# VHH binders against Imidazole glycerol phosphate synthase subunit hisH (hisH), part 4

Target 1, 214 residues: Imidazole glycerol phosphate synthase subunit hisH (hisH), of Cyanidium caldarium (Red alga) (q9tlq8)
Amino acid sequence: MKNIGIINCGMGNLHSVSNAISNIGFNPVIINASKDLVSFACSALVLPGVGSFDLAIDRLEKKNLIEPVKLWIQEDRPFVGICLGLQLLFEGSDEGSKPGLKIFNGYVSQFKHSLVKKVPHMGWNKLYFNRFNTIDNLVPHYFHYDLQPWAYFVHSYYIEPKDCYTFNTTSLTFYGKQKIVSSISYNNILATQFHPEKSGLFGLFILKRFLSSY

## First folded at step 21 (VHH)

Design w2 (from v4 with E105D)
Fold by OpenDDE, fold request of step 22:
Structure w2 (fold): chain B 214 residues (1-214), chain A 121 residues (1-121)
Amino acid sequence: as target 1 above (214 residues)
Amino acid sequence: EVQLVESGGGLVQAGGSLRLFCAASGFTFSDHFMAWLRQAPGKRREWVAMINTGGETDYADSVKDRFTISRDNAKNTVSLQMNSLKPEDTAIYFCATEVWFTGKDFYTDYWGQGTQVTVSS
C-alpha cells in the first residue's frame, strides 16, 4: 500500500484528510519534518489547511519543509493542495505579508464586499467543469452521467492566477457575484479551493483519481 | 475589449451545408477554449461544440458527426462546419469562449451577437 504524506502545517484537520486517504485505499502518514518524507517513502504529498496564510508559511519554515516541498513538486512528484494548501502555492496573499511557495504565478485576494454577501465562503457549492477528458481534467465522466458535482468550501480568500488557463483550471465556482477558480490541475499538482475530504463521494473520487495516476 | 464576431450564416435547404466563422479579438486567443452555442426561437440557448487549446473537440449529441469545430490560432478564428443540416438546426449561432458545465447548465464569459442559420424543410 502506498504511503501518502500529509504535511502538518498546523492549520488543517489532519484527521479528516487522513480518513479520506484511508478510505480510498492509501496509507496516510503525517509529515512533520523533512526527514519524514524519506523515512515514510511517500508516493505523494498533501498540503491541507484552513486559516492564516502567514501562520502556515511560518510553520512550514520552522519545520524546514518549504524547500523540500518545492523540490518535491519540481521533481514532478504528485502533490495535492487543499484550500489553504492551494493558496500557499501562489506568490502571496492579501491575508498576510509572507511570500507563498511561488509554485504558481498569481496572488490570493480577499473577497470584495460588493460582490459577496458574507465572508467566509462556507458550505456546499456547485462546481463548473469543462468537458474534455484530459489528464488534467479529472472529473469529465461525471458529465457523461449528467451529474452535478458539489463540493464543500470554507475560505475567506480566493486565488487569482496569472494566466490561469496555462495552469489548466479544472473548475470554477461562483460565490455571490464572484467567479473563483475552485481547482487547478497542472502536471503533478492537483489543487482545490474546496475540501475534497469533506465533499462526500465526489471529493474522494477526485483524490483517488489523481493519486491513482501515479 | 473582448469581441467575437460571427459570420457565414444564411438560408440553406435541408441536407445542405454551411460554414460559420468567428473572428476573436481583445484577448489571448490561444489560451482559451472556443465554443459554439445556438438558440432557436422560443428555446433556451444550448451548447453545440467546443474546442480546447490543444485542438481536441467535443459536440452535443444532436450535432455529433454532422458538425465540425476548428480553430486557427494564427488568425484568431474559430469555425463551425455544418453538414447534413436539418430544420431543427435553425437558430442563431453564437461564438463563445470556454464553456463551463454544471450538470445540464453551463456558463461562458463571452459570446458574440450571433449569426442566423435557417434550414428550410
Scores: ipSAE 0.734, ipTM 0.859, lowest interface PAE 0.5, mean pLDDT 91
Fold by OpenDDE, fold request of step 22:
Structure w2 (fold): chain B 214 residues (1-214), chain A 121 residues (1-121)
Amino acid sequence: as target 1 above (214 residues)
Amino acid sequence: EVQLVESGGGLVQAGGSLRLFCAASGFTFSDHFMAWLRQAPGKRREWVAMINTGGETDYADSVKDRFTISRDNAKNTVSLQMNSLKPEDTAIYFCATEVWFTGKDFYTDYWGQGTQVTVSS
């Protein structure tokens, strides 16, 4: 059974992610330090999280996981970013002052109260997808079955990719009057603003499809 | 500024053909999926066809095998060849940028002023 490394930056519910990974037929292993990456033969990494951008970066730094994660991604090894994990892939955030992983160009921005009624964005919301196959071919199956996918969100900030990455957008979501990029699929990276581990069958489906592709 | 300008509409008899054109500007055309939408009087705007950056196409069931969408990246144009036209195809046809779907609903960033297509019985 393939091991899936779940990076512990102390910002998320590791149990829910672990449970999701197990449910789809993989073996979840918790990554607490760089040594764990050596100890465990992980086929993929998952970076989950909810909360402070800077705190997450700080914790990753203290655990010496920044460079290993960046190297992992650079080596085209499968990587899943969830919520804060997605945000951490960018250059920085309005939430903090520390730089992100800079895997993607862009910035994480705070919701404007003029556009949204309540912060955080929390709960189930609709996903909008392109009909064509993406790099990972994750969503066409749902169109085939004429399903409307929903996902579960918990976040107070949203990503603003620069133009070069807008074309790698996998899904959009509208929160109030704010259009948000709710997921990105780019090469070996699946990154979601929503929580697939809390998004029912759809969430499990996309995780399984992505992880099974490697 | 994004601009989409449709042309080629007109009056045609049932069974006839039309070719619509769309000239796009204000964005990197080759990087975006392009689509055609239409709106009949008193009805909601509906998706008709779409073409991705690689030239792959998709169609609404109502127009499949009758309509053909194509693009010319060198000219920043999108075309819609409409064959075997039916009265129910009567609508204003809009050129649109990327279309995103949620179920049967969709979102698009931009669309043009539209061109009228009228199919008589």
Scores: ipSAE 0.627, ipTM 0.812, lowest interface PAE 0.5, mean pLDDT 91
Fold by OpenDDE, last read:
Structure w2 (fold): chain B 214 residues (1-214), chain A 121 residues (1-121)
Amino acid sequence: as target 1 above (214 residues)
Amino acid sequence: EVQLVESGGGLVQAGGSLRLFCAASGFTFSDHFMAWLRQAPGKRREWVAMINTGGETDYADSVKDRFTISRDNAKNTVSLQMNSLKPEDTAIYFCATEVWFTGKDFYTDYWGQGTQVTVSS
């Protein structure tokens, strides 16, 4: 059974992610240090999280996981970013002052009060897909427009990519009047603003499909 | 300012053909998927076809094998070749940018004024 490393940045509930990974037939292992990656022979990494951008970066730094994660991604090894994990892939955030992983160009922005009624965006919401760049776009014509998947969101910030060439937008979601990129994909990277581990069968399906493809 | 200007609509007999054109401006055309939508009288707007940046195409079941979407990045144009037209194809046809689907509903950032296509029995 393949081990899936769940990076512990101390943000959010790792248990739910672990359960999801187990449910889809993988073995979840918690990554607290770089040595864990080797010790557990992880096949993929998941960076989950909710909460403070800076705190997550700080904890990753303290655990000496920043460079290993960057290297992992650079080596085209499977990587899943969830919620804060998606946000950490960018250059920085309005939430804090620390730099992100800078995997993608762009910034994480706070919701504008003029566009949304309340923050955070919390709960189930609709996903919009195009028929080409889907989360499962590795399978041609997999997506049918009649399907209306929902996903679970918990976030107060959203990504604003600057370089559309570095990734594919795989889904959109509308919160109030704000259009948000709710998921992206690029080579070995799947990153979601929503929480697939809390998004029922759809979320599990997405995780399984991605993790099984590598 | 993003502009999408459709042309080529008109009256045609059932079984006939028509080619629609769309001229795009105000954005980097080659970086966007393009699509056609249509709205028949008394009906909701529906997606017809889409073409991605790589030239791959997709169609609604109702027009599959009859309609062909194509693009010319050098001219910033997208076309819709409509063959074997049916009266039920009568609608205002709109040129649009990327279409995003949620169930039977969809979203797009931009669309044109539309061009009328009428197919007589």
Scores: ipSAE 0.717, ipTM 0.853, lowest interface PAE 0.5, mean pLDDT 91
Fold by ESMFold2, last read:
Structure w2 (fold): chain B 214 residues (1-214), chain A 121 residues (1-121)
Amino acid sequence: as target 1 above (214 residues)
Amino acid sequence: EVQLVESGGGLVQAGGSLRLFCAASGFTFSDHFMAWLRQAPGKRREWVAMINTGGETDYADSVKDRFTISRDNAKNTVSLQMNSLKPEDTAIYFCATEVWFTGKDFYTDYWGQGTQVTVSS
């Protein structure tokens, strides 16, 4: 059984992510310090998140996890970002004042009422896939062509990438008139704005396909 | 402004061939996936073929092995070679950028005015 490290940012969805990892046949281990990465010999790392951008960054700083996470990614080791964990990969957020991990160029923006009526974007919504750049080619074939895959969203901010080629957009979602990048991939990074751990069999299958590749 | 201008449509007999062209401007063509869509009379618009930046191709089942999409990044053009044409291929054909799918439905940011292809039995 492979150990999957789940970074503890003090987030409410840590338990949901742990349960999802267990349900798909992996051993979730909680990462509270860089030593835990070594002692557990994790095969992949998950950065979950719901809540405050700045608090998550502060928590990572206090646990001395900022640089170990960046190094993990630089070493091209398997990494999953979920919701806030996707957003933390960027330069910063309208939600806060602290810099993100700056893995990708771009910013996290608040929804505009000219484009959406309700905030947060909460509930099930459909995903659009590109046939060449699906969720790192991990989405089951039958979801891609015949089924409208749906995932669970709960967020008040969304990513606005700056560069058009630093990563692959693997899915889009529309909320009101706002086009949302709902998932991305780059090398061994998979990051989603939706919560695969709360997205039923589709979400569990995405995680299983990705984590089983390593 | 992004512009996609199709040409090469016309009337052709069943079993014949036709080559469509698309001239693209207003964006860095080599950075974009390109596609062909079509709309037959009384039907919804559907995708036909797509080609990525590296030249990999993918096709709708109905045209696979009969149609070939290609691109010329130096000339900012994409083309669609259509062979073994059938009456059901009759449609307006549109050049488009990246296509995003949800089930059988799709989305793309840009497409052109289209060019008519009519296949006589």
Scores: ipSAE 0.489, ipTM 0.774, lowest interface PAE 1.7, mean pLDDT 87
Fold by OpenDDE, last read:
Formats: sequence, structure tokens, C-alpha cells
Structure w2 (fold): chain B 214 residues (1-214), chain A 121 residues (1-121)
Amino acid sequence: as target 1 above (214 residues)
Amino acid sequence: EVQLVESGGGLVQAGGSLRLFCAASGFTFSDHFMAWLRQAPGKRREWVAMINTGGETDYADSVKDRFTISRDNAKNTVSLQMNSLKPEDTAIYFCATEVWFTGKDFYTDYWGQGTQVTVSS
């Protein structure tokens, strides 16, 4: 059984992610330091999180996980970013002042009060897919243009990729009047603004398919 | 300002052919998927075809094997070759950027004024 490393940046419920990983037939292992990557011989990494951008960066720095994660991604090893984990892949956030991992160009922006009624965006919401850059590419025979998958969201900020269409934006979601990129699948990276571990069969399928592809 | 200008519409008999054109401006054309939509009288707007940046194409079941979407990045144009036209193909056809689907509904950022296609029995 393949080990899947779950990066512990102290920003969220690792239990839910671990359960999801186990459910889909992998062995979840918690990564607290760089040495853990070697010790557990992880096949993939998951960066989950909910909460403060700067705090997450700070914790990753303190654990000396910034460079190992960047190297991991650079080496084309499978990587999953969930919610805050997606946001951390960018250059920075309105939420804080620390730089992100800068895997993708762009910024994380706060919701505008004129476009959304309440923050955070929390709960189930529908996903929009195009006919090409879709999760269906990862999960054949699951998605169809007649299907309307929903996913579970918990976030107060949203990503604004530069040249977003070059990153294979996988799905869009509308929160109020705000259009948000709700998932990206680019090379060895699957990143979701929603929480696949909390998104029923849809979430489990996408995780399993992605992780099984490597 | 994004502009999508359709042309090539007209009246054609059933079984005939027609080629629609769309001239795009105001954005980096090569970075976007392009699509065709149509709206028949009294019906909801529906997706017809889409082509990605790599030239891959996809079609609605109702037009598959009859319609062909293509693009010319050098000219910032997208075309729709319509063969074996049927009366039920009668509609206003719209050029659009990326179409995003959610069930039977869809979203697109930009679309043109449309061009009328009428197929007589």
C-alpha cells in the first residue's frame, strides 16, 4: 500500500483528510518535518488547510518544509493542495503579508462585500467544468456535461491566478456574484479550493484517480 | 474591449451546408477556448461546439458528425462548418469564449451578437 504524506502545517483537521486517504485505499502518514518524507517513502503529498495564510507559511518555514515541498513539486511528484493548500501555492494573499510558495503566478484575494453577502464561503456549492480541462480527464466516465457535481467549501479568500487559463483551470464556482477558480489540475498538481475529503463520492473519486495515476 | 463578431448566417435548405465565422478581438485569442452557442425561437440557449487551445474539439450530440468547429489563431477567428443542416438547426448562432458547464446550465464570459441561421424544410 502506498503511503500518502499529509503535510501538517497545523491549519486544519488532518483527521478528515487521513480518513479520506484511507477510504480510497492508501496509507496516510503525517508529515511534520523533511525527514518524514524519507522515512515514510511517500508516493504523494497532500497539503491541506483552513485558516491563516501567514500562519501556515510560518509553520511550514519553522518545520523546514518549504523547500522540500517545492522540490517535490519540481520533481514532478504528485501533489494535492486542498483549500488553504491551494492558496499557498501562489505568490501571496490579502490575508497576510508573507510570500506563498510561488508555484503558480497570481494572488489570493479577499471577497468583496459588494459581491458576497457572507464570509466565509461555507457549505456545498456547484462546480462548473469546461469540456476539456476537467476532472473528467482524471476521472474517466464519472463526469458528463449533464452532471452537476457539488463540492464542500470553507474559505474566506479566493485565488486569482495570472494567466489562469494556462494553468488548466479545472472548475469554476460562483459564490454570490464572485466567480472563483475552484480547482486546478496542472502537471503533477491537483489543487482544489473545495475540500474533496468532505465532498462525498465526488471528492473521493478525484483524489483516488489522481493519486492512482502516479 | 472584448469583441466577438459572427458572420456567415443565412437561409439554406434542409440537407444544405453553411459556414459561420467569428472574428475575435480584445483578448489573447490563442489562450482561450472558443465555442459556438445557438438559440432557437422559444427555446433556451444551448451549447453547440467548443475547441480548446490545442485544437481539440467537442460537440453537442445533436450536431455531432455534422458540424465542425475550427480556429485560426493567426487571424483570431473561429469557424463552424455546418453540414447536413436540418430545420431544427434554425437558430441564432453565437460565438463565445470558454463555456463552463454545470448540468444543463452553462456559463461563458463573452459572446457575440449572433448570426441568424434558417434551415427550410
Scores: ipSAE 0.738, ipTM 0.863, lowest interface PAE 0.5, mean pLDDT 91

Design w2 (from v4 with E105D)
Fold by ESMFold2, last read:
Structure w2 (fold): chain B 214 residues (1-214), chain A 121 residues (1-121)
Amino acid sequence: as target 1 above (214 residues)
Amino acid sequence: EVQLVESGGGLVQAGGSLRLFCAASGFTFSDHFMAWLRQAPGKRREWVAMINTGGETDYADSVKDRFTISRDNAKNTVSLQMNSLKPEDTAIYFCATEVWFTGKDFYTDYWGQGTQVTVSS
């Protein structure tokens, strides 16, 4: 059994992520400081989150986790970003003024009411995959691109990549007239705008497939 | 402005061959996956073939081993070699960028005006 580190940014969804990790056969451990990565010998790192972009960055700074997280990714170690955790990988956000982790080029943008009826985007919505860079590539057993998978979303901002060559878009979702990038991959990074920990068997299967590959 | 212009369609006898071409402009071609779609009269548009930036390919079951997609990043073109053509291959063929699937449905950001292929018995 492997230890999966869950970064604690003081956010409300740690229990649901921990429960999901436990349910799929891994041992969740909470990361409050860099030393926890060493003492628990984590095999993968999860950056979860709901809430404001700036507050999350500020809390990572207070815990001295900014550079250890960047180093983890730079060393190509397994990493999962969930919702806000996806957004923090980018340069910054319309939501705030603090820089993100700058792993990828692009920014996080506010939904425009001319394109969407209600903010936040809240609830179940379907995922679109391409056959080369799909979540099916990570989860071959029970899902195929002919399967119409749904995932749970709750967010008021979405990523707008500056260029597409630095990572692979693995799924798209449409909310009103707005196309959103609902998941990405790059090397040993998987990041989703949806919450796999709240997306039923599909979400758990994605996490299990990814974490079992290491 | 993204433009995809197909050519090479026409009338051909069953068992024959055609090669379609697509000229692309208005975007960085080498950064995009490319695809061919087709639409027969009275039917929904369906995907036919696709090719990623690294040259890996995939095909719909109905055309596998008969059609070959290729790309030329130097000339910003995509080609579809169609061999052993059947009357059921009769359709308007469209060049497209990345194709995204949900079940049997799909989405693509851009596709061209199409070129007609007619296969006679």
Scores: ipSAE 0.543, ipTM 0.798, lowest interface PAE 1.4, mean pLDDT 87
Fold by ESMFold2, last read:
Structure w2 (fold): chain B 214 residues (1-214), chain A 121 residues (1-121)
Amino acid sequence: as target 1 above (214 residues)
Amino acid sequence: EVQLVESGGGLVQAGGSLRLFCAASGFTFSDHFMAWLRQAPGKRREWVAMINTGGETDYADSVKDRFTISRDNAKNTVSLQMNSLKPEDTAIYFCATEVWFTGKDFYTDYWGQGTQVTVSS
């Protein structure tokens, strides 16, 4: 019944995200142009993606979606960034030379083999939550029952927010010696380095909790 | 360089009180959540109390209503008022920055050398 726009930047498994959104009780619609936002009257946007930073930016530019996405976020409308979609919110990436959407201060860096043995970071890994700033009221569920949430990761780059984002960090993950900011939240933005659409019941509950708030 | 220096520990009789202090330096104190941890002999380190930048507090069940965490951003200090002390509160108490939880495990970037609190029966 609520339409959730999935932005098609040509870089990701849109079927997996669409299926996850449908399974949690929302209507996924694919956004290929700014007119789709008006036509579908989307209640929230999801920016998914895996792969090349610069190519994703280029494809968003060719579809005239850069400014509509920035405006959506500036208007404080519900937004979810997944994997590459989290990274695109920052100033830029070591992967490429194109500027990001610059919603957040900070940069995207490649893993250093001095800190990790394998790239990409691929597989299930655990999340660490802060009791004052957690993903969408998950504290009652996980902290009350002492549960360890695990999520699925597949990425070769990770965000390095500036120090001013300490209060925006909602989870941490460790890969080798590298500390990763694995999710952030600010206003009506939820963005994760992991793939909630591939993270089992935990991932679906994150998406459902966030999208049901709007 | 981040430094957290605890003080105020000592020997106290059961039912008594102590106030611990932590002096922080090497970072922007007002931008960080702060916490107290403790470790009893032969046991794992555990979380005791935490306070965010806005002064909201949270406590482990074992110390709730007996301990009070507070902070002074002007002096870059955090304190822990410990009342109605029990022998089970005997531990080294550590000042720490943000605490991140996964199940019963937790992580923090920085914590001090600690101050010993011993509660006699």
Scores: ipSAE 0.565, ipTM 0.809, lowest interface PAE 1.3, mean pLDDT 88

